# VH-VL binders against Beta-1,4-galactosyltransferase galt-1 (galt-1), part 9

Target 1, 206 residues: Beta-1,4-galactosyltransferase galt-1 (galt-1), of Caenorhabditis elegans (o16374r189to394)
Amino acid sequence: KMSICVPALFGNGYDAKRIVEFIELNTLQGIEKIYIYTNQKELDGSMKKTLKYYSDNHKITLIDYTLPFREDGVWYHGQLATVTDCLLRNTGITKYTFFNDFDEFFVPVIKSRTLFETISGLFEDPTIGSQRTALKYINAKIKSAPYSLKNIVSEKRIETRFTKCVVRPEMVFEQGIHHTSRVIQDNYKTVSHGGSLLRVYHYKDK
Below, E stands for the ipSAE of ESMFold2; O stands for the ipSAE of OpenDDE; V2 stands for 0.75 times the mean of E and O plus 0.25 times the DockQ between their complexes.

## First folded at step 4 (VH-VL)

Design a24 (framework fv_adalimumab_6cr1; at its last look DockQ between E and O 0.03; V2 from the best seeds 0.00; counts 0 for: pae E 15.9 > 2, placed apart)
Fold by ESMFold2-Fast, scan of step 4:
Structure a24 (fold): chain C 206 residues (1-206), chain A 121 residues (1-121), chain B 107 residues (1-107)
Amino acid sequence: as target 1 above (206 residues)
Amino acid sequence: EVQLVESGGGLVQPGRSLRLSCAASGFTFDDYYMHWVRQAPGKGLEWVSAISWNSGDIDYADSVEGRFTISRDNAKNSLYLQMNSLRAEDTAVYYCARDEYDFWSGYFDYWGQGTLVTVSS
Amino acid sequence: DIQMTQSPSSLSASVGDRVTITCRASQGISNYLAWYQQKPGKAPKLLIYAASTLQSGVPSRFSGSGSGTDFTLTISSLQPEDVATYYCQQYDSYPYTFGQGTKVEIK
């Protein structure tokens, strides 16, 4: 009962291998549905074939989202639109929805806990609608499961601008790229998590 | 072929500082997380600190947080532990240990022979 | 912090005996447990990781078992060179913690 929303695809740093590893890794962690928004102009043949394979095998929901051109302002608005669409697709369907890119992945800090156990613990208070998790920058090579990576953590800091969210879709009214902007009821909470139980790693090339 | 050699231990007064070194050879040093583990005389093992291969990820045991600083110099294949505000309870043999950290590892496949630090008045 | 408790604290056995040492974690750690052998005056040596995987070069008489909170190290036929203190270590989460050790002697 966990899903992932991947906003509009941006070609820098993405290739078929990363897409495969992203889908396979998250499936192993218990993610049941991955919503991927594509910019068809930026996909090579291998990426298109890979996404079609997973879509045809019902592992992902592939959604076409064509942006007319790449400009920071237009790209940002495009990502907000895809995030909103994905939130609505998961409302009433999924218990927990993650918002991350192909180069980002959520990992429990306690190795013996599953991702679902970790998330359930973080959402134990029923008024919590969103968990904001600190982003860790790394260079890493992700291998086949049980996956391992040679972690090279390039930054060791909390930065409020660089966070990613896990939400209960039914409790969120407006989701931003880095944080939850509005919840449905005034008594619902957005909580920041500093990385003690859950981390989100941002993989960078080399 | 893999070797870790600690140095820098000795007798030091409470409140003073001491810097330990660990010289690594026989492997690609900057591919590995490195740790310091200590053992008080006649007692068991206690994990002290960890550092990633690029120094971007560092952790400490609560007992040493704020007093000890772990660092490394990959060009010299060396690991360091700067120990400030030393206390009698820091008296121990300090081991340098190698760990190829990822989500599934965290055990130490190679250890140095240790260097004794005695904090006494 | 995860507390690791070993039992017994010491034992004496004869050459050829089957020796078992237990290690208990204060919370579930799945199979994120290692065993080390430390001979007098020497650094610890890795014997087993992932609760049951034997490290390369370690004699087959050593084996590990268990999952969750209860773990066992077994020496199927004790040899004179096995006289040492044995430590378990959890690596499920920071801070990594060790058991207090089990001293194995030959009578």
Scores: ipSAE 0.152, ipTM 0.635, lowest interface PAE 5.4, mean pLDDT 80
Fold by ESMFold2, look of step 5:
Structure a24 (fold): chain C 206 residues (1-206), chain A 121 residues (1-121), chain B 107 residues (1-107)
Amino acid sequence: as target 1 above (206 residues)
Amino acid sequence: EVQLVESGGGLVQPGRSLRLSCAASGFTFDDYYMHWVRQAPGKGLEWVSAISWNSGDIDYADSVEGRFTISRDNAKNSLYLQMNSLRAEDTAVYYCARDEYDFWSGYFDYWGQGTLVTVSS
Amino acid sequence: DIQMTQSPSSLSASVGDRVTITCRASQGISNYLAWYQQKPGKAPKLLIYAASTLQSGVPSRFSGSGSGTDFTLTISSLQPEDVATYYCQQYDSYPYTFGQGTKVEIK
């Protein structure tokens, strides 16, 4: 019903416990598949063991990739390739696909609603192919596990330019990191959601 | 109403410095990217510099990179341009411009009235 | 850098005439194009963004079209208050660049 695409995992920038939290909290929200794109050569042993554990237990699908590193900043174009691959893997299989990083969580604002109920409501109009969702930054001051549950001090304002998307994968032709660039037909829509029903919490290390 | 008011222009000698300010009002300043755009007398428009809402992303035209510094103070709703090592070709009316927000913005929905900088011996 | 070329550089037309200004980008910019009007001694004013979307408060006689590299600003019925210089601007990537301008005058 719901999947997550993580277009890149940084090799030495994350604690394995944060990855555990990401996977476990999202599965509790009803996410059925998480696709993770990683430069496996750059992962430390703790990270490899953690990702292998979840892959072996069918909680995630790991896709190994290697990006050329160039001075012109080709990381974004490499991420576009992983985003496109993940979109295709979900087309015809998953009803709603989220695109976000490990330090970001889609969270329903209305406490009595599940993530699936919230997303289903946002996509009631059958012509909507994607939803851009605003970010709220969390100033992460507590480093111990459980990291995402303990770090609750947020900035007061919502970021509206650096958004993340949830899509119907069959309706999207071209997907970016922060937007849907093109839907399959002109009568299908991309829309923006300002954060009253669904938010993306981005956990910053400050 | 949205208002942008530039100040700090004037006559300066080549090689000297000048600091421009732009006071913003009537909107939530730190929701917007801000720009400087200049226009030499009798000439067209030239983009000079951009700064993101949190100053985390800054870009310059090649003609001013290394000499000009854009900055902002969100608590004071103010945009700045520090212009060092001024040259005669920097003579222009300088506009501050608001980057009309949406996901793919880059067009300027509001402009100040400009401040004239003249660089002459 | 993306170069923007406007045509014509100037024109004179009568009140009520249809006026067309073209703008060509040196490479594809999708629909990331804006049009501005500038009257003498004044700041530019946004007319159109996203190639064809009319800014709020702009008269409906202004319209824009095009995608990719070729864009057009049209004034369906020229009015005396439309005497100005018109600029196109790409916002696909930095540095943002403007056309050289088209000066529109009444005969």
Scores: ipSAE 0.000, ipTM 0.451, lowest interface PAE 15.9, mean pLDDT 80
Fold by OpenDDE, look of step 5:
Structure a24 (fold): chain C 206 residues (1-206), chain A 121 residues (1-121), chain B 107 residues (1-107)
Amino acid sequence: as target 1 above (206 residues)
Amino acid sequence: EVQLVESGGGLVQPGRSLRLSCAASGFTFDDYYMHWVRQAPGKGLEWVSAISWNSGDIDYADSVEGRFTISRDNAKNSLYLQMNSLRAEDTAVYYCARDEYDFWSGYFDYWGQGTLVTVSS
Amino acid sequence: DIQMTQSPSSLSASVGDRVTITCRASQGISNYLAWYQQKPGKAPKLLIYAASTLQSGVPSRFSGSGSGTDFTLTISSLQPEDVATYYCQQYDSYPYTFGQGTKVEIK
């Protein structure tokens, strides 16, 4: 019912343990499919082995995405391409698709509700095709796993600019990194959620 | 046809340097991890070094770390092993080997014929 | 480092015999194990990868099994051309390591 698209894993400095935590925690949250786009030429050995393990066990789907050239702008465009690909792959397959990176977690604010319950509530209106979800930055100073449990200091401010989206893939025509660019039908809506029910926690180094 | 051809081996005195080359053909060289594996006379196989497609990932055996340098020139379809401060225990046939597994490195599906390096006073 | 221990170091068997070579890893390596055949004066040849996957072109009499720490290479019916030294190799993590080898001879 729920899937995650990790748009691009291109030399982003993630370690294998972070990937493990990402996969395991999201699995616990009820995510059934995780699509990971990566360039094999930019992965280290430990990360490759980790990804292979989960791929072999059908816990994730690895999609090789090779860019013809290495430019800073290519990474961004590559993400857009992979987002589009993932959107299409999930069309008719999953009910809700999340777009986020390995250091970003969609987490319900209300602890008594599951992720699926939270999302179902946010999409109760059948015309809602996308939810822009506000971010909260976590200062990830501790470099040992589990990162989400050890790093608990967050910024007070909720970020509403660099949001991440959860969508009904069949309702979205064009998906961006931080927003849904275009829905398929005019009556479909892209709405923003200010973080009262769902937040994206972004674990970044400061 | 995949082909790997090592060269550069020979007799050298301890403390000297030697540079091995491996010429690859018959496949897209820059799509593969490449390795050096050596075998002392009458002994088993020993992994020496690995290098990723774009040289971004390099690893060495402890026995050669700090003395050997693996490199590659994808434009020339060539793999290199610069061996400095050679020791008697470095005496071996040195093989270049292709890491076949696409996306994931680890095992060697193609090997060169090897080149003998003898370190002796 | 991961130590790979093969058993036996050498064996002699008759043509047609079932031959079994074992390889033990000092720690769990999942299925990241390969088997090689090396004939005298030649480079090693890949037989098995991923512990049990037969390399293309390798006779079906060769098979591999195992996971974790214990692995087995089996020759169901030993042939004269199978005289060689066989090596296991882990590729779970660097440094990649080989077993000491098993010399297989015909009686």
Scores: ipSAE 0.006, ipTM 0.582, lowest interface PAE 10.2, mean pLDDT 90
ESMFold2 (binder alone), look of step 5: mean pLDDT 93; pTM 0.950

Design a25 (framework fv_adalimumab_6cr1)
Fold by ESMFold2-Fast, scan of step 4:
Structure a25 (fold): chain C 206 residues (1-206), chain A 121 residues (1-121), chain B 107 residues (1-107)
Amino acid sequence: as target 1 above (206 residues)
Amino acid sequence: EVQLVESGGGLVQPGRSLRLSCAASGFTFDDYAMHWVRQAPGKGLEWVSAISWNSGDIDYADSVEGRFTISRDNAKNSLYLQMNSLRAEDTAVYYCARDEWDFWSGYFDYWGQGTLVTVSS
Amino acid sequence: DIQMTQSPSSLSASVGDRVTITCRASQGISNYLAWYQQKPGKAPKLLIYAASTLQSGVPSRFSGSGSGTDFTLTISSLQPEDVATYYCQQYDSYPYTFGQGTKVEIK
């Protein structure tokens, strides 16, 4: 039903613990498939072992994405290419696809509703192909535990310069890093909302 | 094709106000962050202000903060710069510039032709 | 603010010459550097971003290199239409800052 696309990663800002936390928390929210794009040459041994474990257990699809040239200076375009590939892999297969990085989580505002219920409500209008949500930055004041959102301290401020999307893959023609660029038909809509029903939390772990 | 067309420049006296406009066409305007960059006669380029796609994030150079206000109207594909309390040192050609995809880059792939603002008594 | 310093302030060279312009940042900016070409009376045009990536449509005689604090723009074989002022710009942090410009003229 629901899947996540994690675009091309350089590996420098992440470790095995963050990957475990990301996969397990999203699995608890009902995400059935996570597509992870990475240059496996740049990963340390513990990260490779962690990704192999989840790939072997069918929790993720690990895609080794290495550009012919070093990504220095072209990192953004590498992410766009992987976003496009992921969109195509989910077209006709997944009902809703999220685009977020390892430090970003989509969370329902109404605690009594599941992620799927919240998303289904947001897409109740069948002409809506894409939903944009502004990032909400989280204070990294306490060490995050795997499998739990309880220890997260949130910021009051929402960053509107950066947004993340959830889409119906079959209705999207072109997907960008922070927004949906083109839908397949003129009557299909892209919608932005301020976080009243769904929020995207971004860890600031520095 | 991508086009940015500035207007609203002219001669103004110190202490007065002026509003610049930038009309965008050839791309989905609300997918891009927009900037104003100025150039004093015979001088180099100076970044003035930025606005995100939804007007939620706005930044200014220290030299204009409190005096200038950037805004946009996505329904009209237009960017604005309201300039108050103008000073002689604000004399410059003002360029409307498009930030590359999603406000992520901070460099400018398309520029308008510029509009001259002269602040003189 | 990050200060960008270009060298030289101006240069004069012959058609076909190899021309290099340098840009130095007052602190490390990784590869978050762009180069612009501004012809007399015209708006700037993006030539290079991410220190070394050539913008679509820009002639291959232009190239950029460097990382951290020291950057160069090279024109491998100067042409008459390359007469312009060239600017570097950092986009690592706000406020975005430009170099003072390098004027390139033909002898």
Scores: ipSAE 0.000, ipTM 0.445, lowest interface PAE 14.3, mean pLDDT 77

Design a27 (framework fv_adalimumab_6cr1)
Fold by ESMFold2-Fast, scan of step 4:
Structure a27 (fold): chain C 206 residues (1-206), chain A 121 residues (1-121), chain B 107 residues (1-107)
Amino acid sequence: as target 1 above (206 residues)
Amino acid sequence: EVQLVESGGGLVQPGRSLRLSCAASGFTFDDYAMHWVRQAPGKGLEWVSAISWDSGDIDYADSVEGRFTISRDNAKNSLYLQMNSLRAEDTAVYYCARDEYDFWSGYFDYWGQGTLVTVSS
Amino acid sequence: DIQMTQSPSSLSASVGDRVTITCRASQDISNYLAWYQQKPGKAPKLLIYAASTLQSGVPSRFSGSGSGTDFTLTISSLQPEDVATYYCQQYDSYPYTFGQGTKVEIK
């Protein structure tokens, strides 16, 4: 029912244990597939082993993505390309697709509701194709088993300048890194909320 | 300088509603997360609810979830707590409290004087 | 929920005495602990945050220490104006929880 698109990841700021935590916690929340775009040539052995394990267990789909040349502007265009590819892979296949990085987690505000229940509530209006939510920074470490997102502490105000989206892939024509750019029909809606029902947390770990 | 003044408390019957207000002055209200903390007569402190600077993040204690609604009006420098379906155990002094500047930590550097809510049958 | 347990529940000491109050968390909260002073009939006042950082304007006779699960508030030389109930509070995770309070009185 739910999937995650992780846009172009070029190795900076990530390690194997962060990837493990990301995949395990999202699997516990009901995410059935995570699409990861990487330049696999630049990954260390631990990262390759970790990603191979989850790929072999059908929890992730690894997509090898290598840019033809290296400049800062090219990273942005690479991210847009991977977001577009991932949207298309989920169209007609997945009910709800999230766009977030390895250090970002979507968490329900109502602590007794599952992620799927929260997302279903947000999409109760059938003309809504996209939900945009604010990013909240925290300096908390996520524990393995059992995890509880009820007790997350935020040490930063929410970040409305940068947002993350969850979408119905079949209703979205063009998806950006921080927002849905176009929906398929004029009567379909993109909705922004400041984290009232759903938050996205950016974990700094340190 | 920094002041938080609660109002709206009083005697109310079980099952009824009451709305508390907190008037803030002496600081830039929309730079701060705000909280409600209560204290039953002769008892300790209990956190009730929190709201971020832009109302984008809201949390409640399990004991009040679904019954209480926290809100704010930054143009009026005011924080509110709408209390519905009141119970005897909601009897307490309700404090408006300010989180620290420039992030949301969950500890409170300034408190109002409190407003007493008495729920009696 | 994280349970905060304070000891003692009350104490009586003489002016000039060193007073120690302890606070124990039911799980590791790192240094995400605050101490508050509540004088009779008044709102609480923040004394210490991050377990050991003294709030501006608070007298230097107050100090905090500890990390993980065990925390201590110390008043190095008790003064008459320190008569109050003291509360610890964890802010590591929701819901934020307080200790039951320690009442400090002068003999």
Scores: ipSAE 0.000, ipTM 0.436, lowest interface PAE 14.4, mean pLDDT 78

Design a28 (framework fv_adalimumab_6cr1)
Fold by ESMFold2-Fast, scan of step 4:
Structure a28 (fold): chain C 206 residues (1-206), chain A 121 residues (1-121), chain B 107 residues (1-107)
Amino acid sequence: as target 1 above (206 residues)
Amino acid sequence: EVQLVESGGGLVQPGRSLRLSCAASGFTFDDYAMHWVRQAPGKGLEWVSAISYYSGDIDYADSVEGRFTISRDNAKNSLYLQMNSLRAEDTAVYYCARDEYDFWSGYFDYWGQGTLVTVSS
Amino acid sequence: DIQMTQSPSSLSASVGDRVTITCRASQGISNYLAWYQQKPGKAPKLLIYAASTLQSGVPSRFSGSGSGTDFTLTISSLQPEDVATYYCQQYDSYPYTFGQGTKVEIK
């Protein structure tokens, strides 16, 4: 069972079509549950309707998290708090949990392998609790839907400062926004790779 | 009072190099993505290259990839196009063009007057 | 690459006439289309973006319509200063591509 934690609280720039695409593509890859943290009172009608549809169909779990938006420090601490909450919700429940935003996708490099097969291979060593994956930026040159399927040209440079993780929740004690801060036992490992087997694609408009 | 002024065009032999400049004024230059667009004599418009606010994102048309280099100097409000290995088919008026404010839109709200590059054998 | 085809390639009309120029994309581009006016010896000028949004300062006699693959630029009452070549441009997909242009003349 695989799951995704989306610690990003909704702001401007996300539309219902992007959220639909995120949920549908990850469901196709074998993700069984997506945990989304949002201030539901601040969502526009289209976003609220879309999220309710997927929540009612048991594809996502909506967690109402009210934080002041656009407050320096408070926003950062709020994201860290939601990451922690999501980790705990998945401990003992899911085998692999991904931490990514709505504009980020984990994609196998070997196209003939499923996401689950790729992740299982990366976690073959039973002492590995966390895999940190390098980020590649996608130039958003095609704006019409489906957005992520049309924007396939990535930058050659691999971003290693702002990485994303997939973890075994039961082996992680403290999870950060870009890395796993602490594992449960000293003999457990947190490993990083440069994106030769698994990549995170970050889609940015301008 | 947005102004874009190109310079550096001229007659050049095939296989040689030429550097174009575009001087921007009347707006906050480092808030805008910039483009080069060319037009062969008597023909239509062709997009050549783009550069983002701080040079983090750069793109080229296939016809110039590997030969042309776009760059900018935000402190001098200037955009550049270094053209190497020039071919007769590169003969055109080269326009400096501004992308929409705070967007990488891909359409151009202001254009310079253009500078003519003639590659002659 | 997305190919943009304009029709007609040229037209001649009288002052006060309604002029229509068509632009077709080889694949769907939603509303990511702009129109430019280029007068002889001058740089192009943006008229319309997002298929139908008039650029600030452009006379209201200019209008755009369409979505997907078929787009139209209309000049409701042609004026002498409108003599120019008009270009459509898609900005849905890299590389950005222009139509071949439509030359508008007054006879």
Scores: ipSAE 0.000, ipTM 0.449, lowest interface PAE 15.8, mean pLDDT 79

Design a30 (framework fv_adalimumab_6cr1)
Fold by ESMFold2-Fast, scan of step 4:
Structure a30 (fold): chain C 206 residues (1-206), chain A 121 residues (1-121), chain B 107 residues (1-107)
Amino acid sequence: as target 1 above (206 residues)
Amino acid sequence: EVQLVESGGGLVQPGRSLRLSCAASGFTFDDYAMHWVRQAPGKGLEWVSAISWFSGDIDYADSVEGRFTISRDNAKNSLYLQMNSLRAEDTAVYYCARDEYEFWSGYFDYWGQGTLVTVSS
Amino acid sequence: DIQMTQSPSSLSASVGDRVTITCRASQGISNWLAWYQQKPGKAPKLLIYAASTLQSGVPSRFSGSGSGTDFTLTISSLQPEDVATYYCQQYDSFPYTFGQGTKVEIK
């Protein structure tokens, strides 16, 4: 069982059509559950209706973001809290959990392999708790749906600094935004790669 | 045992071409991303190029982009570097290097012995 | 590009001495740092990856530490076979970059 954790929906980068595409494409890849954190009072009407539709059909778990902050409302504190909550919700329930935003997709490099087959291969060693995957940027000039099918040319360079992770939730003690910070046991491993088998495509608007 | 053996180096005039080869043995070649790393005489290491295990991803250092072409032949367990429009600053020992198993991590667990390329008139 | 700076550029120490080499990144690279040993006339050999993980077959006298921008390689008891140039390398972001090297000699 595979799941996705999506941090709180803040800012102007998200709209209903992109959410639909995100949910549908990940469902086609074998993702069984998507955890979405949002403040419903900040969502526009079309986004609110779309998320309720998928929540009612049990394709997503929609969580109102009301978690405690430290001192101020800086977005970083909120996102780390949602990542932590999502990790705990998947512990003991999900075999593999992905951490990515709505503008990011985990894609097998070999097109003949399913996402699950690719992930299972990457986690062949049972002591591996986390896979850190480099980003490929796609300059998104076409804004109409289907967004990902119209914006298929990636930049040549691989971004290894702002990575995304897929983890075995039961093996992770502390998950960060771009990396796994601590594993539960000293002999468990975190592994990184530049995208030879699995890649994250990050869509840049404008 | 893992072995990487480079060949094809030599003395070449500026503006000419050379093709380097790396013969791999002792492991399943098509499970690994491969890299070329060079070292100018008496200087440090410089990453040159990388290729994923089925050639789906290729990358180059800015200094060689457009002049060098990395390729591989998994049936022959071989990695290649086609070097065009050679410059004096391309003079270096060129190493074939292996990335992590089934990953493109960007660090290199096995290196070949290197092949010297000298670009001089 | 991320610049990697090593210090010192060279050092001389006695057999049995504790040797420390430092590596500084021009920006944060988390723990995505490897250390290599290059003996005279030979290819580099991987010693450490992920800043502190010892490669299989590397003697336990070698250790790495650090995170972010500042990293160290330590040889707890220098041996004659450790005479080499040591390189750090970041693999946090493309392009991958190496430090200029630290030459370790025995005197």
Scores: ipSAE 0.000, ipTM 0.473, lowest interface PAE 13.8, mean pLDDT 80

Design c14 (from c13 with heavy chain Q58E, light chain S31R Q53E; framework fv_canakinumab)
Fold by ESMFold2-Fast, scan of step 4:
Structure c14 (fold): chain C 206 residues (1-206), chain A 120 residues (1-120), chain B 107 residues (1-107)
Amino acid sequence: as target 1 above (206 residues)
Amino acid sequence: QVQLVESGGGVVQPGRSLRLSCAASGFTFSDYGMNWVRQAPGKGLEWVAIIWYDGDNEYYADSVKGRFTISRDNSKNTLYLQMNGLRAEDTAVYYCARELYWDSLEFDYWGQGTLVTVSS
Amino acid sequence: EIVLTQSPDFQSVTPKEKVTITCRASQSIGRYLHWYQQKPDQSPKLLIKYASESFSGVPSRFSGSGSGTDFTLTINSLEAEDAAAYYCHQYYSLPYTFGPGTKVDIK
């Protein structure tokens, strides 16, 4: 079983259409559960209705997360708190957990392979607790068009400082926003793959 | 386990070219960004260039931009630095270094270095 | 580009004495700074990562601190084997840059 953790939703650039595409595309790839952390008071009615529909359909677990105030330093700690909560919810329940936002998609490079087959290959070594992969940015203007993997226009540049992880929850002690910070045992390892089998596409708004 | 071995250094005259190689072993080469860093005799470290894991993106220090080209062959686990229009100020030991992604993009492993001397 | 400056450029210290090396960045770099140790005729070795995290196998006498523009590497009790050059390195933005180095010698 594969799951996704979407950490605390702060900022802009999301709408009901993006949420639908995110949930539907990941469901098609074999993701069985998506954990979404939101401040529901900051969402418009159509977004709330969309999230409730998928929650009622058992495709997502919707967790209301609000901060009493917001400051630069507090946002980082809030996002780490939601990442930690999500990791713990998946420990003993899910085999592989992905950490990505609504504008980020993990996509197999080999189109004939499923996401599960690709991930299983990356975790063939049983001591690997975490896989990290670099982001590929795509054209921000695509937000005005239908959202689809078919419509992705990749930029040539990859950002090595900002990556996303897929982990075995039972092997991870501390998960960060961009990397796995600590594993449960010293002989467990975190590794990076260079996009030969799996890539992360990032839709970035202007 | 992880090894990086540089080669191709030597003595050359100004205006000439040299190509450096860095042979990688003990890890999946295609999963890591690779860097070249140089050190002039008795001086400090100077970052030269980076190439991304798939070879699709490169970045250079201003001092070498337009003269040096970084490249890699993932099928051969080898990193290259093509150095053209060499100048006396390019005299240095050249190190290749692996960029560690799962922690903080630090240079966790370095080669032993290869000396390039540009004289007269 | 981001310029890193280090002080002092040279320090001669008696054994067991505390050594403090400072690195200053021309703009804020968060905690995206590493420290390296280089002994004569050897390759640099990673010492401290992400401003304050010890790399595996590094003795506990080495510690790092700081964020933003001001960073410090401390050797709490200098041993003979610590005679080396120390470099800070920022990876906040390309081009990557190193500080000019601090040479630590034993009296």
Scores: ipSAE 0.005, ipTM 0.452, lowest interface PAE 13.1, mean pLDDT 78

